# VHH binders against p91247, part 46

Target 1, 277 residues: p91247
Amino acid sequence: MAVDMIVEPKWVVQNFGNIRILDASWTFKPKADVAEYKAKYYNKFGVGMNELKNPEYLAEHINGAAHFNFDIAYYPSEDERFTLYTPEEFSSYVKRLGVFNGDHLVIYGRGKDGGMAAASRAYWTFRYYGYTTVSVLNGGIEAFKLAQGVVQSDSKAEGIRCKDAIHFPIGEVCAAKGFKKKTDCDQAFAAKGIKVGDTVVISCGIGLSASAICLAAARSGIVAKLYNGGVHELAYKAPQHLNMRVTLLLHAITVLRCTYIHFTFLYAIVIKIERIV
Short names: E, the ipSAE of ESMFold2; O, the ipSAE of OpenDDE; V2, 0.75 times the mean of E and O plus 0.25 times the DockQ between their complexes.

## First folded at step 20 (VHH)

Design g8 (framework vhh_rezetamig_d1; at its last look DockQ between E and O 0.01; V2 from the best seeds 0.00; counts 0 for: pae E 14.8 > 2, framework grips, unsure alone 64.97 < 65, SAP .699 > .668, placed apart)
Fold by ESMFold2, look of step 20:
Structure g8 (fold): chain B 277 residues (1-277), chain A 129 residues (1-129)
Amino acid sequence: as target 1 above (277 residues)
Amino acid sequence: QLQLQESGPGLVKPSETLSLTCTVSGGSISSGSYYWGWIRQPPGKGLEWIGWISYSGSTYYNPSLENRVTISVDTSKNQFSLKLSSVTAADTAVYYCAAEPEIVTPEWVAKLISGYDYRGQGTLVTVSS
């Protein structure tokens, strides 16, 4: 099946889940020593993927995109900086990225020109190997973000300074028979400086109490969020967890992640997160 | 200061056992300050927790996976590991090892809100023949 060589950001957003996305970001660096590269990384794609990380990809990439890393996908030789592997070797690499025959592959870059040069090189590399169901995302990750496409980060993010967090034991809102009365919980929140209409983020660290506190906060008119998609829905709508038995508390651990990324003026997608003030 | 690094094969055949090891540096598993665990993200999907283990060997597994999952610690090597048996294509994912403190502190909440976590860079494991 023929596909367009260039696809628009809105199309990619609308077809998310029916395509395989690759980030072709490459950070300028001098050509690696040929002998040293050959000894360490040549045809050792797992090693390269673990050791040759790209900080820009880790900081931000389209949700679900694997990194087509030029420092791995090619090898340096005496003749060339980016020498092509055999088709069999290349196939081994891209399978590790989750690319298989039949996928509609969409490649993007980043930077001042939308990374179109890097994305185009990756595009023609796939064409060279006979993979024709491949497209380039017009305008790269910057245009994708402007079209409200979803991006993720695999590194810590900074952009909004959080105020001091409040230690809030589950015993402030629960007693032996379940939740305390709403008026008692209202007072407990007020005693901690948390008012109706405040926006708070509640941790789900090693304790399992955060979901119960989130439910009590919602009952008290406080905008409370747990930063992990599954736990957020449970904490808001699951009254069956109001009687917090010890055995139920020991079975669940949720990792929360709150991310805010603020990039350059022209290419930024600002993700605002309500915070404790 | 605490650093975690995944290691293991990036390609696993269907029906085999996926085995990963996490090497901990900048801290000690024996300190008892953390639960150690595994999280994964299938392509195009959200994060899914797999399980957690204390330094003393107490485990907490995701019920959807518990029949196939074993998490172990080796305090002498400062490592912990994941074994996931009978894998299928549905187990293709980026696998992360992670640390979660036993004690929730104001600093922990602030770090969590800011997107800071104690996990490795991740390793893609593809299940394919």
Scores: ipSAE 0.000, ipTM 0.125, lowest interface PAE 14.8, mean pLDDT 71
Fold by OpenDDE, look of step 20:
Structure g8 (fold): chain B 277 residues (1-277), chain A 129 residues (1-129)
Amino acid sequence: as target 1 above (277 residues)
Amino acid sequence: QLQLQESGPGLVKPSETLSLTCTVSGGSISSGSYYWGWIRQPPGKGLEWIGWISYSGSTYYNPSLENRVTISVDTSKNQFSLKLSSVTAADTAVYYCAAEPEIVTPEWVAKLISGYDYRGQGTLVTVSS
């Protein structure tokens, strides 16, 4: 079934009983210890769901929304913040969230940029696992509240740059109230020399900002591919297969990430692969 | 591994509609993990992008062709199709169906950089009276 990738709050209100809503709210925190996590929470979703609570979600969420918790939905590894479970494992988690096959998932976040980074990451994840009826609530819980007559306020911060890469800040496609208009996003991509038909890989520190940009790109018809593990993993996993330019960029980003991990949330790099098509 | 195979007539008359089908194997179109679409290469010219269809059914076409192009998906057959209307000699080309994954791995990037492009073998379509 064809669904819109991005849905507005009004639409969600109108379709409230016919969708499965997921809260993808996530608060930035240091990566958990790999060994400890493996011992306590890996593929132990029941335990995770009981012990790894999100205060923001608990404080307020859309009625009926299950929390798609990044601290549970993924697991840390040596090189990845959000390592993906096997499809079977992930399915086990998703079932615990009350999601059934065929559900139209509407995912939202909160906070900066309307929570689009987190929501888009979750969107990407479900798409990765083959879910086809998934949408992101534009503007997150704040926008939803406003649509219901509740007032809410938001704020923004700045990120890190690397040499020779197309730096694409999430702010180009997102604002306080969520995704910018498609036309604005189109212009943003065009300004960076990114157009429909291009082959681009988008990556950031932990995959959130890149996810949002990928989703925006998709809406604009740009085939943007998200690298799950971030640019640092790409550099680590396949440096010998990357051209010098890309390799250098990846290393630079890796170095910067070590020093400014908190700022990787705001910027993604777009690697444009020059192809004949 | 995902495999794509073009099928359709190799000869189309001017003003008629070119119709091609791509059969996908080794993966499901319904998974939504790819953009599905078409590219072509006219004789002596470079590759030209025709368009994509996404998992959501959204279509994105080359602006130069959008008024004549229709891409559709048949999930029941694990196929997607191209229709190009009002063809002229300029539409003579080797047509390739192609897939672009949404998810990229280091190995995929390596393949991409090496020139791998997830397309069929191509089929020549000649527009001639």
Scores: ipSAE 0.026, ipTM 0.504, lowest interface PAE 4.4, mean pLDDT 81
ESMFold2 (binder alone), look of step 20: mean pLDDT 78; pTM 0.807

## First folded at step 22 (VHH; framework vhh_7xy4_2)

Design f1 (at its last look DockQ between E and O 0.17; V2 from the best seeds 0.00; counts 0 for: pae E 7.9 > 2, unsure alone 63.7 < 65, grease 24.7 > 24.2, SAP .699 > .668, placed apart)
Fold by ESMFold2, look of step 22:
Structure f1 (fold): chain B 277 residues (1-277), chain A 128 residues (1-128)
Amino acid sequence: as target 1 above (277 residues)
Amino acid sequence: QLQLVESGGGLVQPGGSLRLSCAASGFTFSSYYMAWVRQPHGKGLEYIAWIYGSGGSTYYSDSVKGRFTISRDNAKNTLYLQMNSLKPEDTAMYYCAAEPEFITYEELAKLISGTDYKGQGTQVTVSS
């Protein structure tokens, strides 16, 4: 059967029970390590679906929509970020999403420009594999909601997103005679955007500055976690788990190894963790 | 494997009280932050209270401050939440959560991926 390439939100609302809907949301992130991805996720779609969750999809999506996750639907190779699976492998993935031959598939995105770039990428991917009964929802989830479409949340599992890396000198909480007063430390944390009840991970070069800052943070009512490794190890391991801004900051600190002694005894890196809602 | 089992939920009238318990096993209980997290039906998770491993510093969200009290008994490996002056908006699934105070990279990776240990939850319903 022939279907329109682009469908309008009101049409989707009117035809809701007769279509299969996919959310194509993707959050920009560094390319995954090729060897690590191959070992852990390549052609292991169940593992990817369990471990590579998207917070925006979980928080809100069109009722009944499954997530077509670019971090699962494709694999990284040396030359490409989004290398296509064989038709048989791809078919295995999309069947887990409830997509079968004969369904009219409608794909949407979110955010900037109605998410049309991500939705269109997914659209062309399905066409590449010969699935031609596929459409893009014009304007994404935002336009769908304006047309009084029904959305839902899959917030049954907590998710965690690292937001910022904060350079935190030990002198903010310590002076020559030891720790500063609690009220002074409370203000020092607040000045850096860290407040009571926040969860933070604290690291430095050797772990000594971070230990003192972690103790002061705990006294101030911050859920402070001391990272056992150093910032170099974190920067090496973190690219696959942290946002690009945090990863770049940690790499920059690592590259400035010529100030190693000053860094290890004077400063820590505080990473604020925001739990999903 | 870390195990957390919540209990003590139920149906209460507005203004009533209820005490939740969380039985913990499979880890050194006194070395972990413990928390209560709730999720109203169809809404996101809310961390409402936490307590230090030794029973020191506590935190309460504004929504429960003054009405709820978190406590722990390290000899019995049990976390508690005393809920007083209950309101209909307190209706939610209540979860117990455990987080180490000192983490390795592997524990950080689990935290980031959202595979942290918490229990299956206990339902609290406040209605007439």
Scores: ipSAE 0.013, ipTM 0.474, lowest interface PAE 7.9, mean pLDDT 76
Fold by OpenDDE, look of step 22:
Structure f1 (fold): chain B 277 residues (1-277), chain A 128 residues (1-128)
Amino acid sequence: as target 1 above (277 residues)
Amino acid sequence: QLQLVESGGGLVQPGGSLRLSCAASGFTFSSYYMAWVRQPHGKGLEYIAWIYGSGGSTYYSDSVKGRFTISRDNAKNTLYLQMNSLKPEDTAMYYCAAEPEFITYEELAKLISGTDYKGQGTQVTVSS
């Protein structure tokens, strides 16, 4: 059965015993050295789960929730911050999280925009691997707490420009309490000239904000595709698709003798794909 | 290899109904949104319906809205198109198309180049 892509905290509370909850909380950190990560953690999920702990998750998480840790669920490559494992490898990880086939996964995050970026990234990841009963908890852990009696706060940043792309801030579809109403999102998309029936590719710095926007777009009936590699990969592989005249906020991170350029964007780029008619 | 095989087309009178099927193989079916595309003779391709991998979200072109219903059975890797109240203008070759919801650079490049995954099609003819 089809489930709602976005579920409200009250619903989660009401269905608490019938869902599998995943914490997708992730804080931005420098990209790990590719070689080192490969040696230590690639497809070594047990090791990763033991050594790559998330302090926020440990400090507080929804009861029974497993941590879907981006530092483990993906691996770094030269081209991507979050490279996807093979289905078999990913399945091995997911099993370790106590996820079974047929589970209704409810994924939440925390922090800015209610954690919708991270939660949505996880959502699309599970979708990529064929999971169909997956939902994002609107508003994240803070909203959940409030539904049980607790309150939240958030801030914004700027993104990279892509040639012939629509710049779409995550703030158009998300707020402190999570996703805005579908109607508000519909208006936001419409304001940017994005309508139902359009095919769009959505990308951002490392694929988080884009994930949220993509989920919102999907909810609105837009044919949206999430680009995994982010604008960094595009800059490297296809600079012609980017507006090079735009000053990019580049963060140079040196890890183990390697220099990585990291783009921190709260904006996504939306690329409309013209269909051959 | 990704394969799509359409079936269910035929000759029908105006006002009639048909149900198209598309059997998919060679990819994670539930991770792709599926579409029905049609091509009238001598005309270009027209996307008429989309459905997301989870089966929750659908889209219809104005030309078929209210008459056609797209659905999918992920367990059977099958896409369906229920066509009701058929009109002569619905006469076309109907194709099933598959597109991933989550894409890599390679897939993006293909998308930009206009490469689509579609089957061989099934002919629908609406005539009195």
Scores: ipSAE 0.494, ipTM 0.827, lowest interface PAE 1.0, mean pLDDT 85
ESMFold2 (binder alone), look of step 22: mean pLDDT 77; pTM 0.792

Design f2 (at its last look DockQ between E and O 0.18; V2 from the best seeds 0.00; counts 0 for: pae E 7.3 > 2, SAP .691 > .668, placed apart)
Fold by ESMFold2, look of step 22:
Structure f2 (fold): chain B 277 residues (1-277), chain A 128 residues (1-128)
Amino acid sequence: as target 1 above (277 residues)
Amino acid sequence: QLQLVESGGGLVQPGGSLRLSCAASGFTFSSYYMAWVRQPHGKGLEYIAWIHGSGGSTYYSDSVKGRFTISRDNAKNTLYLQMNSLKPEDTAMYYCAAEPEFITYEELAKLISGTDYKGQGTQVTVSS
């Protein structure tokens, strides 16, 4: 499916579960010394991400956005400030930001031009490498905030991808008398794509359904982590880890309160963690 | 704060055995899944074994299943890995890792960001 080159803030708020968001903010600074940069940061993306932080990104960014940092994504050379890496090296960097094949990327910036210059540079960089499902957020973080979009502070720029959220009814592992037998639960987890040895994070409204599912998962050999917050909190803080249907329902709960009982007593959300390192 | 110290590595002949230990401090040990992770020189990390905080459930990768045994002593805050029938391909730096069973958003953010809690490692070398 073709994606629009430019997307509006309201659309981005409505589609959090189906997109990956990158902050392309860059603060002007003199070109780094080429030899020093090569020694410390060239093709050492983890080091760059730990040491080349952007204060504006850290102070405030769209909820869940990783930082596409020009001081890391490119390297200085004698002839250029922003020299392009090979496709393989670039791919290694953006996977650390939680970007994988097939993602719909949405890139934004900030400032007087709505961040359009920086976001557009990043947009064309992705297209140079053949990533065509990419859009620019019109008006940047400023317009996003006017559309009541959620922002956060103090997030690291590095990210790992997790599996899309899995809707998991408590009835898959429980029946009227209690837990189903282990073999039935093993099958239920496998049917959802959750296998022995996987790490999962499980949440629901107040933790009751998630607690039971965690116990069944541990019995089935799954590394189950119980999220202390609710799925409502996840929808605001990390919507990219919830599927669109769940994200839409959770946003509706604030206004209509129509699905809270389902997530409190009947259902949980399971997030499968896939480690890249 | 959180500290993990691995020990028990060394040089061993093929077919030999080693027992690794991991001393843990600075957190409630029994509330954490514990894992052993190895990294051969110049290669990626491989998670080879996990154990639930209670000690009641374990998991092993196919590469070590049947040869290695993970265990824990919650009274001593110590994780163990018994390694039998060692092969040259088991040569690696071995780390223990701690993953909380119950997490807040801050802990979830660290997990998603790729920050792991592991020690500095102990070297295991299997060579004739």
Scores: ipSAE 0.032, ipTM 0.547, lowest interface PAE 7.3, mean pLDDT 77
Fold by OpenDDE, look of step 22:
Structure f2 (fold): chain B 277 residues (1-277), chain A 128 residues (1-128)
Amino acid sequence: as target 1 above (277 residues)
Amino acid sequence: QLQLVESGGGLVQPGGSLRLSCAASGFTFSSYYMAWVRQPHGKGLEYIAWIHGSGGSTYYSDSVKGRFTISRDNAKNTLYLQMNSLKPEDTAMYYCAAEPEFITYEELAKLISGTDYKGQGTQVTVSS
């Protein structure tokens, strides 16, 4: 059954018993040591779920919601912040979240932009693994509360800028209450010269903002491809494809005797690729 | 290996109808945008319709809007194009194409290199 990619809080309330709700709340943190993570948590979801708790989720979440924890749902690699498990491995994790085949998943976040970045990242992740009945709760937990009564807002960060790429701030499609109206998003894309039929790849620092923008794009009929690895991977592996004189705002954080480069971006880069189709 | 096989094309009179099918294999079908493109003889490819992996969103070019319907059966890994009120201008080779929604570096590299995820096509001829 086809479902809406974005659902409103009122709808979620009305359909509360017929959906599986996932909390995708995630706060930016340094990438874990790759070797250590592999040793401790890789495909050890029970251990991860026990040891990698999210204080925000624990403090407050939608009733019955399971935490889709980015620190568990993905694993760090040398090239990616959020490396994707195999379908089998991911399925193992999802089962632990109490998700069954055929469930209509409704994913929400919190914080800045209504948590749309994280929620959307989770959305596309489930889409990647073939889940078809997945929706994002517009406005996140705060909107949900308000639909039963409460609203919230957060701070702004700068992202990587690539020459000749289209810089697309998440703020063009999201606001404090979640996604902007489709019409507003349509205009935003049009203003950047992005139109239906374009071959579009969207990337950001670690794939969150890009996820939200991709979802908005999809809603607007733009067939956008979400790039998983983030701009840093592209910059490293294929700088030529970015027409790069990239001003990289690099935050180097030393964790566990390793230096990690983190990008906190509220911007996505839209790459248009000329294709035959 | 990703495979797409189109079928259902043929000769039809103006005002007639055809239903195209595209059988997909070798990838997670439900995770891809699927599209129909067509190429008239001596002309370039035209993007005419797409459908989201979930089937919840569709797009049509102005040239086919109101006449064509794109749909998919994810259980059967099949894409469809119902073509009604066909016109001579619709004469073309029709291809189905798959576009991943979420891509890795490997997939991006393929995309950049010009890898095309389309089938061999099915000919549609609209003529009196």
Scores: ipSAE 0.308, ipTM 0.729, lowest interface PAE 1.3, mean pLDDT 84
ESMFold2 (binder alone), look of step 22: mean pLDDT 79; pTM 0.796

Design f3 (at its last look DockQ between E and O 0.17; V2 from the best seeds 0.00; counts 0 for: pae E 9.7 > 2, unsure alone 61.7 < 65, grease 25.3 > 24.2, SAP .736 > .668, placed apart)
Fold by ESMFold2, look of step 22:
Parts: C-alpha cells; structure tokens; sequence
Structure f3 (fold): chain B 277 residues (1-277), chain A 128 residues (1-128)
C-alpha cells in the first residue's frame, strides 16, 4: 500500500488505530561535546532514552506517540551535529520506539512552523534508511489538537486503566500504619480476581507503588514479578518482545492520559499472566 | 546461560516417599522464585509448589499441601521437593522452574511470550 507524503490532522484522527506515530520534537541546544557524548551515549540507546528526556514531549504529545529524539537518533561528530548511524544501529534504536517494518509511520513536530522542519528531517532520515511507508502530519501537534485529536502527558497523570489490565491502588494493601494484615490483602487480591498461585507482572511509573504491591502479593502467595520499567517504557519497549495478547493490552494503555509520577504514588497496573508452563 | 537439572524420580508404591532435586546454574539463584511443576501424561502443566528467593516463604497447591515440602539451599544452588504419602495421581513428569523476582525488559519479553526456563524433568511413577 502507497502512503501520502503529507497527511492532514483529520485523517490522522480518523485513522489513529492503523498508524504508528512519532514525535520528532527537538529543542535547540549547542552541539554536544563529541568525546563526552561518545563515552556516555554513543550506540547506547537505552541509556540515552533514560537520561535524555525532552520536557516538551513529556508535557504533551499525541496519545501513543514515541519520541524520535534527535539527541539519541543521531550522534555528534567532528564535522556534523547529527551524524547518521549505520542501518543496523538505527534499526536497533527505532525498534525500541516500536517501529516495525510495514507499519504506516506518521511523524509530527511542534512549534511556530507546525514543527515541519523537525518532522521533515525525521521523515528524510527514515527514507534514507529505506523506510518508505512514512508520512508527515501537516501542522504538527497544534493542528492535531485543533482537529480534536487526543493528546497525553507524562508529567501529570491519573491512573492508567484499560480493558485487559487490573488497576490496583496502593491503598488496597497499605494504610497509614504500613501494610494491612495478610488476610485483608488476600481479600483485596481476590476481589480483583488474583488468587494464590497466579503469576502477575506489576508495574507503575518508576516502580515505587508496584514494589509495595509486589511485596504484599508475595506474602499472599501470588507469584509476583516487579517490572523494572515504567508504564511509558512498557508501551514502547514491550511490542518488540511480547506476544500478541499482551502487546494489544500494552498498546491500549497508551490511549490513557497518565504520568509516571501519578502512578508511583497512587496506582499500579497488575498484568495477570495466564501462560503457566 | 540458565540451566536446571532435575533428579530423584523413580518408581514407588502408593504411600511411599521420594525426594527430588534441581541443580541450578547461570543465574543469581537467591533472587529467583523457584517452583515445582508437574505434567501427567497427556495433560497440561500443574504448578504445585513455590518458594521465595530467600527461602522463608513457601506455597503449595491444594493437591499436594501437607504431603509435599519444597525447600532450597541457596549456598548450593539447589531446589528440593520432599514427596511423602505418594498417590497414583501424583504420577507425572516433574520439572523445576525459575522465575525472576525482579525482571528486566528482556526477561519480561520472554515471560510474556510463554518462553520459560525449566529443566528436562524427572519421571515419578506411583503404582503397585
């Protein structure tokens, strides 16, 4: 299937479930020191993604959009600010963003030019590497919002809820004096459909609420596993390594408006694993 | 790198006892939940006992509670299952399984995909 080079905001809203969206926002900054960048970040995409956050992306982005971060996707060299990685290295980076061959990729930016300069550079970069099912969202996030498109924030959130994940407030197992009695926690897990011997993966923003819930679950005889990533990270890293059922669940999470901070204090997501072998 | 090797199975009469062992290597044993899982011929897998990484907490399915005891020796990287008062319905292939308490991105992908670390198993047959 051929795709248009430029797509309109209304079209993107109407086709939201059939496309992969990237935020190409970049804030001007001086060229990084080449030696320092090489030591800390060169070809260390996980490190870069954890440390090189863009505040504008975190504050607001199109629901489900991963950040194609120019400070990570390229590296500084003596002669270039944005030197291209090898195809193998670039592929490794974009797979972490949830980009798969054959997906219709839509790239957007923000700002007074509608983000067209940044989005176009990212567009050109994908085409350089041979990824041709790619489009630019005309007018960026600003035009998308005018077309009544849904955006999210990783800076503030209410709890993440979706059809196939269990929302679990920390207050179900903790009170002002610490953990509730084992029998109270047993009942709280049972009320959520989680029983002795079940295997669960527990996650929240930065793992604080999930850690307490995981400890209470272990005391209750539940095989609880604490995921070391945040919810935002799950939405973008998990599709590369997950089965279809759980991948669909994690993509559904990206429709919700959530932040890591809110998750760490109030809620966790408990994913019941039904493949016991 | 993870390896699990079960041993101690055999033929035993009803009411008898067996002790299964599982030798583990290639991971930090004390940071993993360990479990015994059994598979009767032609049937699905049944998780029967779990033990916390520290060894302090244990859990059993109703089918074996009171008859089987799971234990671990973290100094020897070895998991055990003491099986007493054996019944014909306990006849199965017995596997040990390792499940991390704290998982990385890669471990999450393997867990959710249904790929798991278990040994080749040891056969337990209970008959007269």
Amino acid sequence: as target 1 above (277 residues)
Amino acid sequence: QLQLVESGGGLVQPGGSLRLSCAASGFTFSSYYMAWVRQPHGKGLEYIAWIFGSGGSTYYSDSVKGRFTISRDNAKNTLYLQMNSLKPEDTAMYYCAAEPEFITYEELAKLISGTDYKGQGTQVTVSS
Scores: ipSAE 0.006, ipTM 0.386, lowest interface PAE 9.7, mean pLDDT 75
Fold by OpenDDE, look of step 22:
Structure f3 (fold): chain B 277 residues (1-277), chain A 128 residues (1-128)
Amino acid sequence: as target 1 above (277 residues)
Amino acid sequence: QLQLVESGGGLVQPGGSLRLSCAASGFTFSSYYMAWVRQPHGKGLEYIAWIFGSGGSTYYSDSVKGRFTISRDNAKNTLYLQMNSLKPEDTAMYYCAAEPEFITYEELAKLISGTDYKGQGTQVTVSS
C-alpha cells in the first residue's frame, strides 16, 4: 500500500507501534580519507556501528529508533561524498538496524529545517533500494517531542549554477518546523515554472538539500529525480553543464593529497527535462 | 540488463477498451518512475502517463486524462495501462518507459543524452 511520503508527528505518535523509526541525524563532517575508510569501514558495518557513534543520537533519540548513520550507510569515493553500496551490502546494514521487509519506515532528523534534508536523503536512499513504505517525519525530533512523543538517551552559500538550471532554495519548501504545506510548496514550484508532470533532476552540494526539495516535489506530483553525487561531481565530470562564473564559497579539504572542493549549499539546482506530452 | 516487454495491444473499435502490460526485469522496479509513451505513425513520442515508484502518485496527459489509468504491481514487476473509451486518435505504438528516482552521474548523462529505457512496444489500433 502506498504511504504518505511525509507524515506528521501526531500520526507517528498514534502509530508508534506499527512503524519502524530511523534517526537520520547527521552533522556535517569533512569527507573521510577514501583509502582509510575502505580499509576500516567499507562493508564492515559492525565495526562502523561500534566506532562511528553519533553524539546527538546517543544523547537523545525517538524511543526505539535506530540510527541510520550517514557515515556508515554510505562510503566516500573519489567522486562522491555519499557513494551507494550495492543492494546486497546495503541490505546487510539495514538488517543490522532491525529493519525488515514490509516495515513502514519513518525517518526523522534534527536541526535546521527540522532535519528534513538528512531525513529526506535517507528516504530517497531507501527508495533507491526498493523500499516502498517509507515516510519522513515532518519537523524531526523536535516536532515529535512537541507532539508528546517519547524520546530516550543510551559562508553565504552561493552555489554552482548549471546551465538552464533553476535555483531553488530549500527554504521554499522547508521551514524551522519541517516541510511547508503542500500548497505552499506547490506555489513555490509554480513560481519557478515547475509544474505537475514535469520531469526534473535535482542536485545540490552533497545531496542533502536536494533530497528535501526532491521529496517536496514528489509530494506535489512532480517527477523528481535526485542526483546522488551533487554539484561537486558535476563540476568535476561535466563542467560544461555548469556556469563557472559563479563565485563559490569553497571549502577545500585535502584528502589523499588531493584537494576536494566542498560546497555548502542552502539551495538545490533543478534541471528540467523536457518531455513531449 | 534493463528489459521492458509490452503486451496487450491490438485492434479495437472506437469506444472500446484495452489493457496494456509491461513486464520489467533487470532493475529495482519499485525504485523507478514508470511511464507509458506512445508514438503515432509518423509522429513524435508522447508521454501520456507517469506513476511513481511507490505507486501512490500518477500523472496523465490531457489527451488521456479520465480515460486511461496507469497502475503498477511492484511484486510482479509489472506496469499496466487501462485504456477506456478509446478513440482513433489513440492509435499508436505504445511503449513502457522506466526512469530511476535516484540517479548517478552515469544515469544523468544518459538522461541528458535522451536515452530512454523503453521496450519494443505494442501496437494499439482504434478503428471502426
Scores: ipSAE 0.459, ipTM 0.811, lowest interface PAE 1.1, mean pLDDT 85
ESMFold2 (binder alone), look of step 22: mean pLDDT 77; pTM 0.780

